# Ledger of designs, part 421: VH-VL binders against o27280

Target 1, 266 residues: o27280
Amino acid sequence: MDSMNVPEVLEIKRIVEESESVKTFIFSWDFRREVRPGQFVMVWDFRDEKPMSVSLIDPVRSEIGISIRRVGEFTDRVHGLSEGDLLGIRGPYGRGFELMGRDILLVGGGIGMAPLAALADEATARGMRVDALVAARTADELLFLDRLEAAGVNISTCTDDGSCGFKGFAHERLLTLEENHDMAAVCGPEPMMFQVMRILDERDVPAQLSLERYMKCAVGICGQCCLDDTGFRVCAEGPVFWSQELSRVREFGRYRRDPAGRRVPW
Below, E stands for the ipSAE of ESMFold2; O stands for the ipSAE of OpenDDE; V2 stands for 0.75 times the mean of E and O plus 0.25 times the DockQ between their complexes.

## First folded at step 17 (VH-VL)

Design C49 (framework fv_marstacimab)
Fold by OpenDDE, second read of step 17:
Structure C49 (fold): chain C 266 residues (1-266), chain A 118 residues (1-118), chain B 112 residues (1-112)
Amino acid sequence: as target 1 above (266 residues)
Amino acid sequence: EVQLLESGGGLVQPGGSLRLSCAASGFTFRDYAMSWVRQAPGKGLEWVSAISGRGGSTYYADSVKGRFTISRDNSKNTLYLQMNSLRAEDTAVYYCARKSNYGSFDPWGQGTMVTVSS
Amino acid sequence: QSVLTQPPSVSGAPGQRVTISCTGSSSNIGWGYSVHWYQQLPGTAPKLLIYYNTNRPSGVPDRFSGSKSGTSASLAITGLQAEDEADYYCQSYDYSLSGSKVFGGGTKLTVL
């Protein structure tokens, strides 16, 4: 089936409750269709369609997982679904993460840990050392800790309220960590990513960052996810970008476009 | 005590080559990015090159790209700068500097003098 | 031609306050990269004086302070002393110059 065209209707095989607001929906997947960490799929509930990152890639079980945070009407509906229910999935789309070196640092905030969890699995499977800085507002919003630990990831946590790990923001915690990584992968709130990126640049650590934008077509046609002053389409050239690429993006960390195309601050 | 000690400086003719070394001690060498910074006589500081802790990434100033190569041997706690096709304008004291987690340089070595002259 | 602009020289009498400016652009300080300051005494290697805009390493007196705003940074020295006579350099990062670390041209501080 052509991933660019018609959604494939898939049965929800399992649902994992990651937190109060996040669920992972697991589907059977034909791995003749390659999927990489950092890529996204379009999820269709037969009323609306939204881009979602792939958070689990399991070739052994022939499964993928999509983690979804409850944030609006669409996700409310999806969160109401049960195992055995149907969703439309098309993709995967976009540029995923590239692994290089022996040591990788993952910096994730909130649902941003979704694609990074998938990346962690791949990296550890390759024998890489994986350090993960997992950030959230509170302890109960920290995602994938057990999964990451089971994979052999060295985890550092930080929470805004100090309920778990370092009290403060990800970039603050990062300043206290050693800079012995060959590369970094970052995903989370854009203000967080912006701060983290600058620190990594200053440390001479190559970084890849996954952006979130309003996407409609997912195939680089509609232009809804275009980044100002570059012409980058998050769905086509991204959503994973190198820090050098994002340094050219005027809006990065500053504002985004809403569904109407208006500039809105983060 | 954290220490950096540069060596390998000297007099070389234009077009010649020189290899600088920096011996590090007092810290876990592989955990820190390292840089070379030079200072021409009576002039200011100029960043030359940087290398990541594990050596997987290297960076160069435009003035030395294609001519200089930064490398490191973490088993020997040593940083290197291979300088080829040297020019008169490359004459300077070359400092080895450790990059901190904040992106600053600390500490600095005492430097080694490189003189390019016919 | 330095990416970061500093005054070539500043002077002050003992006990006075002096400031050294460091002016950058939207691709370095203005982009949000941190600024660091170094003191270089005559005939010596540079020494870190201020890191990450405002922080003092151990051993640096509180007479030295750093600040950053917009596209510029500033080093302030209060209670100027004779031993403060040195060259001072600001340093930052610039994404438009192949990810280079960039220095100011340096400022010679003379204590009168």
Scores: ipSAE 0.783, ipTM 0.894, lowest interface PAE 0.8, mean pLDDT 95
Fold by ESMFold2-Fast, scan of step 17:
Structure C49 (fold): chain C 266 residues (1-266), chain A 118 residues (1-118), chain B 112 residues (1-112)
Amino acid sequence: as target 1 above (266 residues)
Amino acid sequence: EVQLLESGGGLVQPGGSLRLSCAASGFTFRDYAMSWVRQAPGKGLEWVSAISGRGGSTYYADSVKGRFTISRDNSKNTLYLQMNSLRAEDTAVYYCARKSNYGSFDPWGQGTMVTVSS
Amino acid sequence: QSVLTQPPSVSGAPGQRVTISCTGSSSNIGWGYSVHWYQQLPGTAPKLLIYYNTNRPSGVPDRFSGSKSGTSASLAITGLQAEDEADYYCQSYDYSLSGSKVFGGGTKLTVL
């Protein structure tokens, strides 16, 4: 825990441009310090620190990757960096995905595909059959399609506007997919995850879902990562939860809280 | 085209065991979750157990948990229900049913009668 | 005991309309889980009649329709015919019951 809480200053080995708004930053990593899909790290640009999911785990090349979407000042600065520049990394933190059974369905929306891409690599390496439903608002926001294809993943796409694949939302596309799976993993916008979770419950597919919305501190020490009702700390007990746990949380998929603690609908 | 056919029902004494089978045809069996649903004489429907397509996940109603075991053999297109420690209240017609992508049961087999009495 | 409540019986004359209610709670229909309806003719296995709240399988006439609102769902049958005499079951999912698929207690429809 102590050693994982000390930031390591790492050199950016390679940058992959995933889209206009998303880049993956790749670092050399000593795998004596285990990293699992679904875990996150704190990324420090020597001014601010933000949590980011690990999107690439490659013990063969001794590399990890961190995918970052450009959404504000911190991420804009990080996107301005080049190969050879330095970032502080501490972690990993959080509960990783658990794999079971012979096949898995991945359902990802936007940047939520980042932790699922790492999971896809692990699942295929273990000999599991992997199907992925990749969702986004538009075709240019679909992420990791080439990487998933290279890993041998069976891919279905959907976009809200119909610019690629099925026209509609992830849960609507899921209803048209006949095949059942031994498990599923879901990551994306919370309303999408809530809809997908209920369908998977009804289909007899146990699902793990990754909740990132409350990650404001690496260890959940301030309580800001707590979910309503149960008091789960996303940083400490998550960000990955089984669907059975999330179905008991009143706020999941229904509302969030503002800084004053008031309920704000999605 | 799609058909489910149950077998293995019969009369058994309380505390006894029985194994039900369901033969599936007309679809790719391994792609669907399967369930057992029972109906006591003159009573309503009660879901008892489910299994995922490749057999990696199983589910049980509280009333049968620890006594019943669901399994499948995808090479034989066959679903099984091993019933142990049977009780009089387990007396029912047992239906095999396929779980659709919408979460409904379709189709249903014809059912097989299990009678637990002394 | 059923967590989804249906009237035990309903009746109507040929050509009339009848509705069968299915009343749930916040842990099932009220949580957003879907409702399916099954028809069981005397001496036969159940048959899917309505799936995913409002949809009809191929071969089910449009006289049968489903709806869902709040914690409840309804099955409507118009133009009643003698062959509609059967037991009708609603079905949903309840997260509070060990991953349970839950059925209503059933409604016996008598066509007078």
Scores: ipSAE 0.790, ipTM 0.910, lowest interface PAE 1.0, mean pLDDT 88

Design C5 (framework fv_marstacimab)
Fold by ESMFold2-Fast, scan of step 17:
Parts: C-alpha cells; sequence; structure tokens
Structure C5 (fold): chain C 266 residues (1-266), chain A 118 residues (1-118), chain B 112 residues (1-112)
C-alpha cells in the first residue's frame, strides 16, 4: 500500500568486515527517502525479514550501510552473501536520535555502536564535540574505532576482560570519566543501558537510549514491541526514547520477554 | 584549590527579583554540571536547579520552575541564578555546588543569604 | 516530610558507634540510584562525606562508612569524637519528581 512498506530489492554494493561476527552491507540509496541516525530498516533475504539499524548514512556517496551481527540462521545466510548479491530493504522506520546542545557522549556496547556510528557522523557535521565510550567483551569485539577516529571522535574503550582500555563494564568506566555533557546517546545490551541511564540521570545529562528488543513488526501494530508499564511500542514510538520516558518502565533493564511473551530476567 | 564564591544575596520584597552569581576557580568549569542548593533558616537542604557543563540542558525543582532561570558563562567561570517573583518561602541561604562524575555535590560555596520580607 | 526519611536526631558518647538511616522508596534508592552523605558543622556549608554509596573523599577518616540495601541507606560513624557533632544529610535522585535531586530531612548528631 505505502511504497515505503514494500521491500525494494537492492544490490549489495560493498561489504565491510567489522569483526569476526559483524559485517556492514552498503547499498546505493535515494535520499529523497530521508534516513536519520537511530532509524532501522527491514532486511529481507527472500525467506525471512529482520529489523536492522542503519549504521552509515552518506548522502555525498548516496549510500546507506546496515551492520549485521551473526547470531542465527537468518544472519548466517546474509553473512554468506557477496558483493553483487541482492537483499530486500524497506523503511526507514522508527524515531531517530535528536541532537541538542554543544557536546554529546555516545555509550555503545557491541553491535549497539552501529546506530551510534551514524549519529557520530551527524553530530560532528553539526559542529558538536563527540566523546564515545565503546564497550565490548573483548578487544576483538570493539566496533567502529577507526571510523569514529576518522570522524574526529574522542574515544574511550572498555572491555570485560581488560584486553583493551579500561577493564570492566561500561557503567564502571563511565564513573571514571570526569567530563560532563549536554546530552548522551546510549545503545547496547539493556542491562548496560539501564546502569548507564541511572548514572547519566544523576549527572544532569539527558540521555536517549535505543531499544532494539523483540521487534516482529515494522509498522508498530504487533504486541512484541510493547513495554509493559507505559504501553510504548518500540518500533512505533521508538526505538529511541529519552531517559525520562524509560525511568518509569519497570521492565527496562530488569526483564525481557521471551518468544511466548513471558517476563525473563536478563 | 577548588573554590566557589556566591554573591548577589540580600533583602528583597515579595514579588521582587535578585540575580545570584557564583565565581568558580581551581578546575575546568565547563567540564562540570553546576547546581544551586538552598537551606531555609533552621531547615534542611533543598536542591533548586542544575545546568549541564556547556549549558545545553537545565533542570528545576517544581517549587521554582517558571520563576528561576539558571545560566552559566564558561568564559568567565561564573554560574548565575536569576530569581523572579520571589516569595517569603524562598528565604534561604543559597549554595553554589559542583556536581561530580559520581553525581555527588563534591564542592560547595559558603552560601549567600536571600531574605524575602515585607 | 522529605522524600528520603532520616531520624531527626541521634546521640552517642565518645568512642561509641552511631548509625544514621536514610529510608527511600522504589522511585529513588529502590530504583538503584546512588546515595551520598554530607556533613554540616554548625554555621558552615555542607561538606561531602560519603559518595556513591560507600566511597570516602580524600581527608575523610575511615571511621565514616556508608552502605545501601533495598530502598534504604545507612551512614555509620565509629569511634565517635566531639568534632563529629553536626547535621548529616543523605541525598539521592528520584525519577518521579521531574528527575530531581532529593535530600533527606537531616539528622542532628549530639556527642555527649
Amino acid sequence: as target 1 above (266 residues)
Amino acid sequence: EVQLLESGGGLVQPGGSLRLSCAASGFTFRDYSMSWVRQAPGKGLEWVSAISGRGGSTYYADSVKGRFTISRDNSKNTLYLQMNSLRAEDTAVYYCARKSNYGSFDYWGQGTMVTVSS
Amino acid sequence: QSVLTQPPSVSGAPGQRVTISCTGSDSNIGWGYSVHWYQQLPGTAPKLLIYYNTNRPSGVPDRFSGSKSGTSASLAITGLQAEDEADYYCQSYDYSLSGSKVFGGGTKLTVL
């Protein structure tokens, strides 16, 4: 019905290997369809369709990039594709990040750095000072460090095992960073985001957080996107939320929902 | 070495206005969120307002929202509180306080007395 | 009353232990927000005594310690000394009050 809700079959123009488990797939894009950092697209391999955050937005080259972590059957099939192969793309969908003030802190865990890399590009283009805290389990799982450095971002790293930068979790590293910011953007595992949000609340830093929970619907009409306390639908009203909107959601950072809709601790 | 010095307090009539200043020294002012915290005579501490390091975000207690405006001039290392439509219940010592990376008020000025009285 | 509840007064003799409680709710301490403690000597500005639940700033003796559990926090003072006579305030963050920083009502510590 709406042309933006029908998959467009696009050729994979370029593939960038970000790590052992993450690839960025780059497509030519007509920017008459605007794309903002924090938005997602539905990626169709002609068998299954999954939501993926946009990680590169390049109007100069007329390209978008979609970063995909290998976690199951769908992503294994997509990782097996080569330049010249085809994928269906529809969207973009969701609410993107809003920028305010003169500086921004990005806090990303694992693949959560993907939408934040796109945001870093926009923030630097707007003349904001950008600091990034990039967290992963190990050094080999840190993503986009070279791209962030090329964009002029000030980078701090944090690994659970201490193989690069601070040894520990993102929220522990955040407590050792003295500089305050006008805003923050956070994306990663929900327990990490919950811990980081509380610290930023206490530091007078308004934060936007990207929730990429179980999303089975690009138009926001299915219940899998719903947050229990507020009735928010991640794909309709999100995936990006201000910390004030999430602070009263009892599920955030404490519980997730399994495929049957049951509450499960993280 | 960190010092915060408040000024601008005094006696004012109900409905009047005052502007408080806080001169900061001994640290990189722009890297810290700053707050105003007040204490009525013989009473406890009450947070009033906060401002992010570069001034892009401001916060207010419900009791002062719409009447008070927090601002900062990082080139002068100075924090301000513009107080309008003052009420008798605004009578208090007003402290300038620096917010740490842990969310605590790690340094406080000596305070400036604001008295709202007929 | 304050959002964070403290006893209005506590007392002890030199060398004794006193504990000051700070009772919150699910929207503040119970949500996981940190607790900080301030000491206010008579006629002076408050001074940071304990930050982020358990940490001491440089110059604060180890006689002062903080803890947090559930919806509450406690400040413990061991080896009580005359110069510890002061008002003590806990402070946290409450998401239900427009994201406000909230203080306890204060506790007056009297040393015999």
Scores: ipSAE 0.818, ipTM 0.925, lowest interface PAE 0.8, mean pLDDT 88
Fold by OpenDDE, second read of step 17:
Structure C5 (fold): chain C 266 residues (1-266), chain A 118 residues (1-118), chain B 112 residues (1-112)
Amino acid sequence: as target 1 above (266 residues)
Amino acid sequence: EVQLLESGGGLVQPGGSLRLSCAASGFTFRDYSMSWVRQAPGKGLEWVSAISGRGGSTYYADSVKGRFTISRDNSKNTLYLQMNSLRAEDTAVYYCARKSNYGSFDYWGQGTMVTVSS
Amino acid sequence: QSVLTQPPSVSGAPGQRVTISCTGSDSNIGWGYSVHWYQQLPGTAPKLLIYYNTNRPSGVPDRFSGSKSGTSASLAITGLQAEDEADYYCQSYDYSLSGSKVFGGGTKLTVL
């Protein structure tokens, strides 16, 4: 417990190029420290620290993977690293996904597929039927398709430009699906998640959604990731929330807090 | 009981086209991804193509990409493989196979023979 | 030629133990993808023998077992019987081949 808050300096074991902008960094992991899909770790490059979702959990190989999208200075530095280089990792933190039922629907957008990929592995290992709706702006940005297919996941793709699968947004594709599932797990752009959640609620499908907020401490102390009106801390009470919980969060799908704490619309 | 029955195989000239069908029964067809796997005479197994349960995603081996099209009609519990621009090297027994939740092929049809020859 | 390498043939006497190897790489088995095994009796379609590295479908005798380590997998058959004479294929997935499912070259098992 006490060691969880201290970054461990770990060697990058492997790097998987998922797309032009996304890499998965693989680390050896001591699974005496439990990690669940949906939880995140704080990645420290000895200059800055950022929360990243765990995208691979492999107890057999004693490895975890974190997928990082290149979006800024921190991630630029990290993407410049090579196998054998070092990163600080502390965690895992937050509430992960819960699996229930026999059939699960995963709806992911862009890098949001990271935690869902890990969840898919667990679900399939449990013998669950997993359907995944994988969304991205373009075909080149679709993530983890090969891995998901290999795991036995039933994949449906959609792209904004129609370059792969259904042309349109994830919620639009979802509307074309008639099947209901025992539960759904959702992660991606918040506007996408908001629309998906609404549809799932209307269909009485229990849904868990993973939120992305600016997180600084990861331990529920600094309050940077606190959601308005509820007091929910994304790093502590989340990042995975049930739809019923998010229904109480007015800012959900509408705005977020930037690093300065200002409201920024989606 | 799960059953898969391939049909549509036969003799075709190079450059020709052929459409294979696989009739599925004994399970909820739409819940499972399906694949075509072929085996040339005296040779090993080669994965050809796969399609997701609802048909939203398709996958092809490089050897058939651009020439073959996998599809399915869930209302008819049928899997299809449209094969165009056939080549001699496409000669094989074509199996339809159900993909399990673990990524294996847990059920196979009896296969249908496709012969591409002038 | 196959992405997964199997010995072309193995043989054993009835009652013996035989092992069939399946050697992959870091882009398939080594990456962590599961390995499955199929038995193909002469003139028949393949049958799933082992799934997800070590699991036996219903009806498969416990004398068949699978294992995986590193970049390789192995199928072991104990108490070899005449009816075990068949071709055996390992299967996995390779992300470097445009998301292709891959089979081994197959191993012909002869019971002496």
Scores: ipSAE 0.005, ipTM 0.485, lowest interface PAE 10.3, mean pLDDT 92

Design C50 (framework fv_marstacimab; at its last look DockQ between E and O 0.89; V2 from the best seeds 0.84)
Fold by ESMFold2, look of step 18:
Structure C50 (fold): chain C 266 residues (1-266), chain A 118 residues (1-118), chain B 112 residues (1-112)
Amino acid sequence: as target 1 above (266 residues)
Amino acid sequence: EVQLLESGGGLVQPGGSLRLSCAASGFTFRDYAMSWVRQAPGKGLEWVSAITGRGGSTYYADSVKGRFTISRDNSKNTLYLQMNSLRAEDTAVYYCARKSNYGSFDYWGQGTMVTVSS
Amino acid sequence: QSVLTQPPSVSGAPGQRVTISCTGSSSNIGWGYSVHWYQQLPGTAPKLLIYYNTNRPSGVPDRFSGSKSGTSASLAITGLQAEDEADYYCQSYDYSLSGSKVFGGGTKLTVL
């Protein structure tokens, strides 16, 4: 009942300050509601409701974590909350990442590392070799490095300003990495994801990419999250798509839609 | 220096089978995706099959899907192509090619000729 | 009929410039996929000549250059030499095809 159309009101158990602009909010979670890396939840602050990716899935401690970047009014309000305060959560929703093979490349830009951190934990627990390319504009915005290292992930970093690791964009760093992988998982700014997808396609590396779109219902009824030319609903058939599914999507990497449905360039 | 050496070509009747091998040296074989590319007599280049560096994914052209199987043995630095149910249109020089991090085929073997005729 | 269209032949005198076109579509070059070029000398295997649209491997002279615009790419060869007489292939990726590596039909370059 509590997992359908009504958010469950949960107490914030812990807040982890990941950076100046990113916090992870941790809740107790009953794992009879299964959660997979790459799925999302709708977070309700009693005024508005936004989709957020799950960054921590810990059945041993019965905890789920949701990482949120401060970017506007909703996220400013949520960042102002303290441990013990309440949020509404409904979900999880969407298709998560699928793991295959013996090694995986993660490519994450900014907050896009959140779902990939959850995936890294699952991949390492399965005994896979995990390489991660972690990208941000500056060193202070690189996320989850200590957590990834503790999990046994091999990390490469890049920053736009060169303050840590490779100076440049994620796709430029990717071109300097010679190792071929069994699969890749990609999440970050959509223009970055388009460039990374193209390179991975050409390398014969099967890739899954996690998209962000405007959502209202999150269950596939309202049509607000549909992708042009395919009819895919990000909340139902995604947010995680294989690269061959996205190849036919005209809007991917080109534009997005605002809440009124108007095209907005990236 | 990177070297790729194909072997296993020859004359075979329609419906027959051949197994091609490609011996690789001069690079860390498991770090690179590999492909087979063929060229029929007097014709252009045609991509046939690909395999990821650790073998987790394979790809085939429609013309060979279900009949050809690509594989690799990273302990022996060797790429294979098992070709079953051969047809006359499979007659070609078969090249072993390495996929670069830029998506190009940066190194090629000298090729091995496969002739399918009765 | 190849997915990438090249002229069947081009010719030029020693010292001249020639260009070889490679015309694709919105599902390959026009989608944003890279173009690579290969030289095949008579009786030999193909050799990488240009990769990632414009880059030269070590040992390829700077008189070979590549470009890409829209749905098409071009290979330019200046200062033609007798040794340039070969077949030239462009290559890209096409998301609409299974397994999706596509070559042009090839261009025979004759040095007069």
Scores: ipSAE 0.752, ipTM 0.905, lowest interface PAE 1.1, mean pLDDT 89
Fold by OpenDDE, look of step 18:
Structure C50 (fold): chain C 266 residues (1-266), chain A 118 residues (1-118), chain B 112 residues (1-112)
Amino acid sequence: as target 1 above (266 residues)
Amino acid sequence: EVQLLESGGGLVQPGGSLRLSCAASGFTFRDYAMSWVRQAPGKGLEWVSAITGRGGSTYYADSVKGRFTISRDNSKNTLYLQMNSLRAEDTAVYYCARKSNYGSFDYWGQGTMVTVSS
Amino acid sequence: QSVLTQPPSVSGAPGQRVTISCTGSSSNIGWGYSVHWYQQLPGTAPKLLIYYNTNRPSGVPDRFSGSKSGTSASLAITGLQAEDEADYYCQSYDYSLSGSKVFGGGTKLTVL
């Protein structure tokens, strides 16, 4: 499952404004190079490089999409780009989601919905039933709702402020759902994922969770994305992990390491 | 009203087989994970097996792995436990239990007695 | 030899307060999994008494309460009544046992 490590300079084919802070950049893609939901690519703006999840996989149009949230200097630059502009893309990297069963529950928070949206497309294409719990702080931060709905996904929303759907956190909304699924895929703030994971475990629902860590090389060499105690490299063994794997990770849901290696609480 | 009714228990010789059934009513059966929990005479509760609502995943206690098979027919609102290679230590009342959205067993059947004896 | 440890028996007089402990480990209660409690009257199936650490199902008197801290949980019964004489079981989840649900060994409560 090795990917080409040479960045390809690709033209931004299309830009979709998902929200005030999130844009999806669409690129032409040669699907001889396999890509799976849950995998990430390294995006290079010729000054800096950042890992980004693949949020769209469209073999019919020969396109992929990368959803980027505006959160810092790099993403500010990228958000300033227009259709026709160039970006360097290398990858895909990491372990993606696996689909099993006939129905799947997606639980996503904020930009965490990016890889889950791609997974939703694959699942629905396979004829699976897809339910999605989409969480955000406010209604205007809920992502991919129209896209998911168009794909036939059953959507439940929750917002911290109650501006849309259930007022509260994703795990709180999950506790109110009287439904069981064959598997779940989870991506969002790690504290959310930690809570959701435990609930799913208690419900006997196999779960996969996508982690975010500082990733520098993306090829498992630099060790910047290593998880405490296990030695798991998020870029190599992840970013998608089974719940059983994460149960062995001490730091999961509790803290992370910054680029300097310092312990940073969530 | 939620109801769970176990059946299929009885006397069987060691090495024999038995199939338990649990008829469910009063709720959307396929939406809930189900479990079997057993209790040997005068002993505590022991989780045996679980199955997700749609039947996509199954789980077993180490004590019954390879011998017991949990399944369900959602069209019949029925949970099953196929027990093969039965042992004396499998003697117990077997309960069918529904998994709640909180992970608890919120409803239990009255149980069916399985006796493994030569 | 249960994964969750309970005292084999507790007793109290009517009107008294009794507590049943449930001691787990870092792979179950200590990991943050919820604890549930069940009451089993003689000759009957277990009944859910407390769910998700502290919650009471409909019909359960408020004299029953659950708590959880660290690697342990506790069931408290105030105003003990004769009908409370039963076996009580705690239950949780343990990730180290192949996704198994785990029960305590049970506690026999005798009302004196």
Scores: ipSAE 0.896, ipTM 0.942, lowest interface PAE 0.5, mean pLDDT 95
Fold by ESMFold2-Fast, scan of step 17:
Structure C50 (fold): chain C 266 residues (1-266), chain A 118 residues (1-118), chain B 112 residues (1-112)
Amino acid sequence: as target 1 above (266 residues)
Amino acid sequence: EVQLLESGGGLVQPGGSLRLSCAASGFTFRDYAMSWVRQAPGKGLEWVSAITGRGGSTYYADSVKGRFTISRDNSKNTLYLQMNSLRAEDTAVYYCARKSNYGSFDYWGQGTMVTVSS
Amino acid sequence: QSVLTQPPSVSGAPGQRVTISCTGSSSNIGWGYSVHWYQQLPGTAPKLLIYYNTNRPSGVPDRFSGSKSGTSASLAITGLQAEDEADYYCQSYDYSLSGSKVFGGGTKLTVL
């Protein structure tokens, strides 16, 4: 129980460069400590600790992968590491995705494809049909397309600039996809997720959405992770929520919390 | 070309049961969510129940939850509504409707009349 | 009472314009959910007239148009004809209700 709060120092076994700004760090993992898609770990570089989604779960090779986008000092330092270097990892934490039915739609934006790539592997292994809508600003920021294709996932892409696939936003592309699904999983920028959620609500598709904001307090002590109107704490009760839960949150997709806990527009 | 045809309506006593069917043709049935929508005589439209394309998820209005069960058989292109513990207020024309990717009910059947009366 | 409010009736003469309002709240149209419109001729099933706020299905005359603003939506019919006499229903989604898919109470259009 207390072992969940103490980082295990692990060697970086392999680094995969997913794009200019994203790398996947692969570690040996003892699967007696189960990890499910949608859960996160705290990554410690011996100075700072940040939450990161698990993007690869491979019990056959006894490996997990953690995908990290370069966005600040911590991630810059981690991106400077090499195979053989050490990182502290504690977890996993949070509520993972639930799978039900016979098919699933994945809708991912940018680094939000990381937890969805792990989910795609599990859904495929369960014999579900998987369709993925992968969205990014530009073609260079589309992630995991080769991995999804290798897994037999049916892929649609969209980019804001039209450099790959549909020119436009995820919710605009979603409207042109005719097929219904037994469920969906969504991860990406909150405004994207809000738009996608409303369409899926109207389309009679139950959706799970992953919120990765303010997961600093992985043990559930910090109130910064709370959502308006519901009282849910992302780090304790999330990061994955059903659309029914999020549809009643006044700030979802409209406002976020800054580091001081203040309400700011997206 | 898209057609929906309801059947199974009739007169039933309060507390009785009835099963409605909807035969679909002209489209790939499994790719669409389906709903039942009802209309009491002289009144407006009320959504009753929905089922996802491959049957993995179902939805019910509070007025029918626990009494009605929606199901589908994609091999037969048929939607069902099993209605139990029927009440006088369930008296209505029941429409089978297809849910589009835009969230609209884009095709409707002709409806089947269910009368709950002594 | 309906969660989406429509006038019970509207009337007009041939060639005139009529507008049918659909008034919602923050939990439906105001939340950003779309509005669809259905036409029901006497003794027939409803037929989709306008979908996703402004779009017309094939076969619907361009005399019919939809709009959405804030917590409300409107259906406009120009060049009114006798065959337009029918009941009109708006429909949206409401996250605060377990019934979620909500219809307006309906508007009877009479062509005088």
Scores: ipSAE 0.837, ipTM 0.932, lowest interface PAE 0.8, mean pLDDT 88
OpenDDE, second read of step 17: ipSAE 0.876; ipTM 0.930
ESMFold2 (binder alone), look of step 18: mean pLDDT 92; pTM 0.944

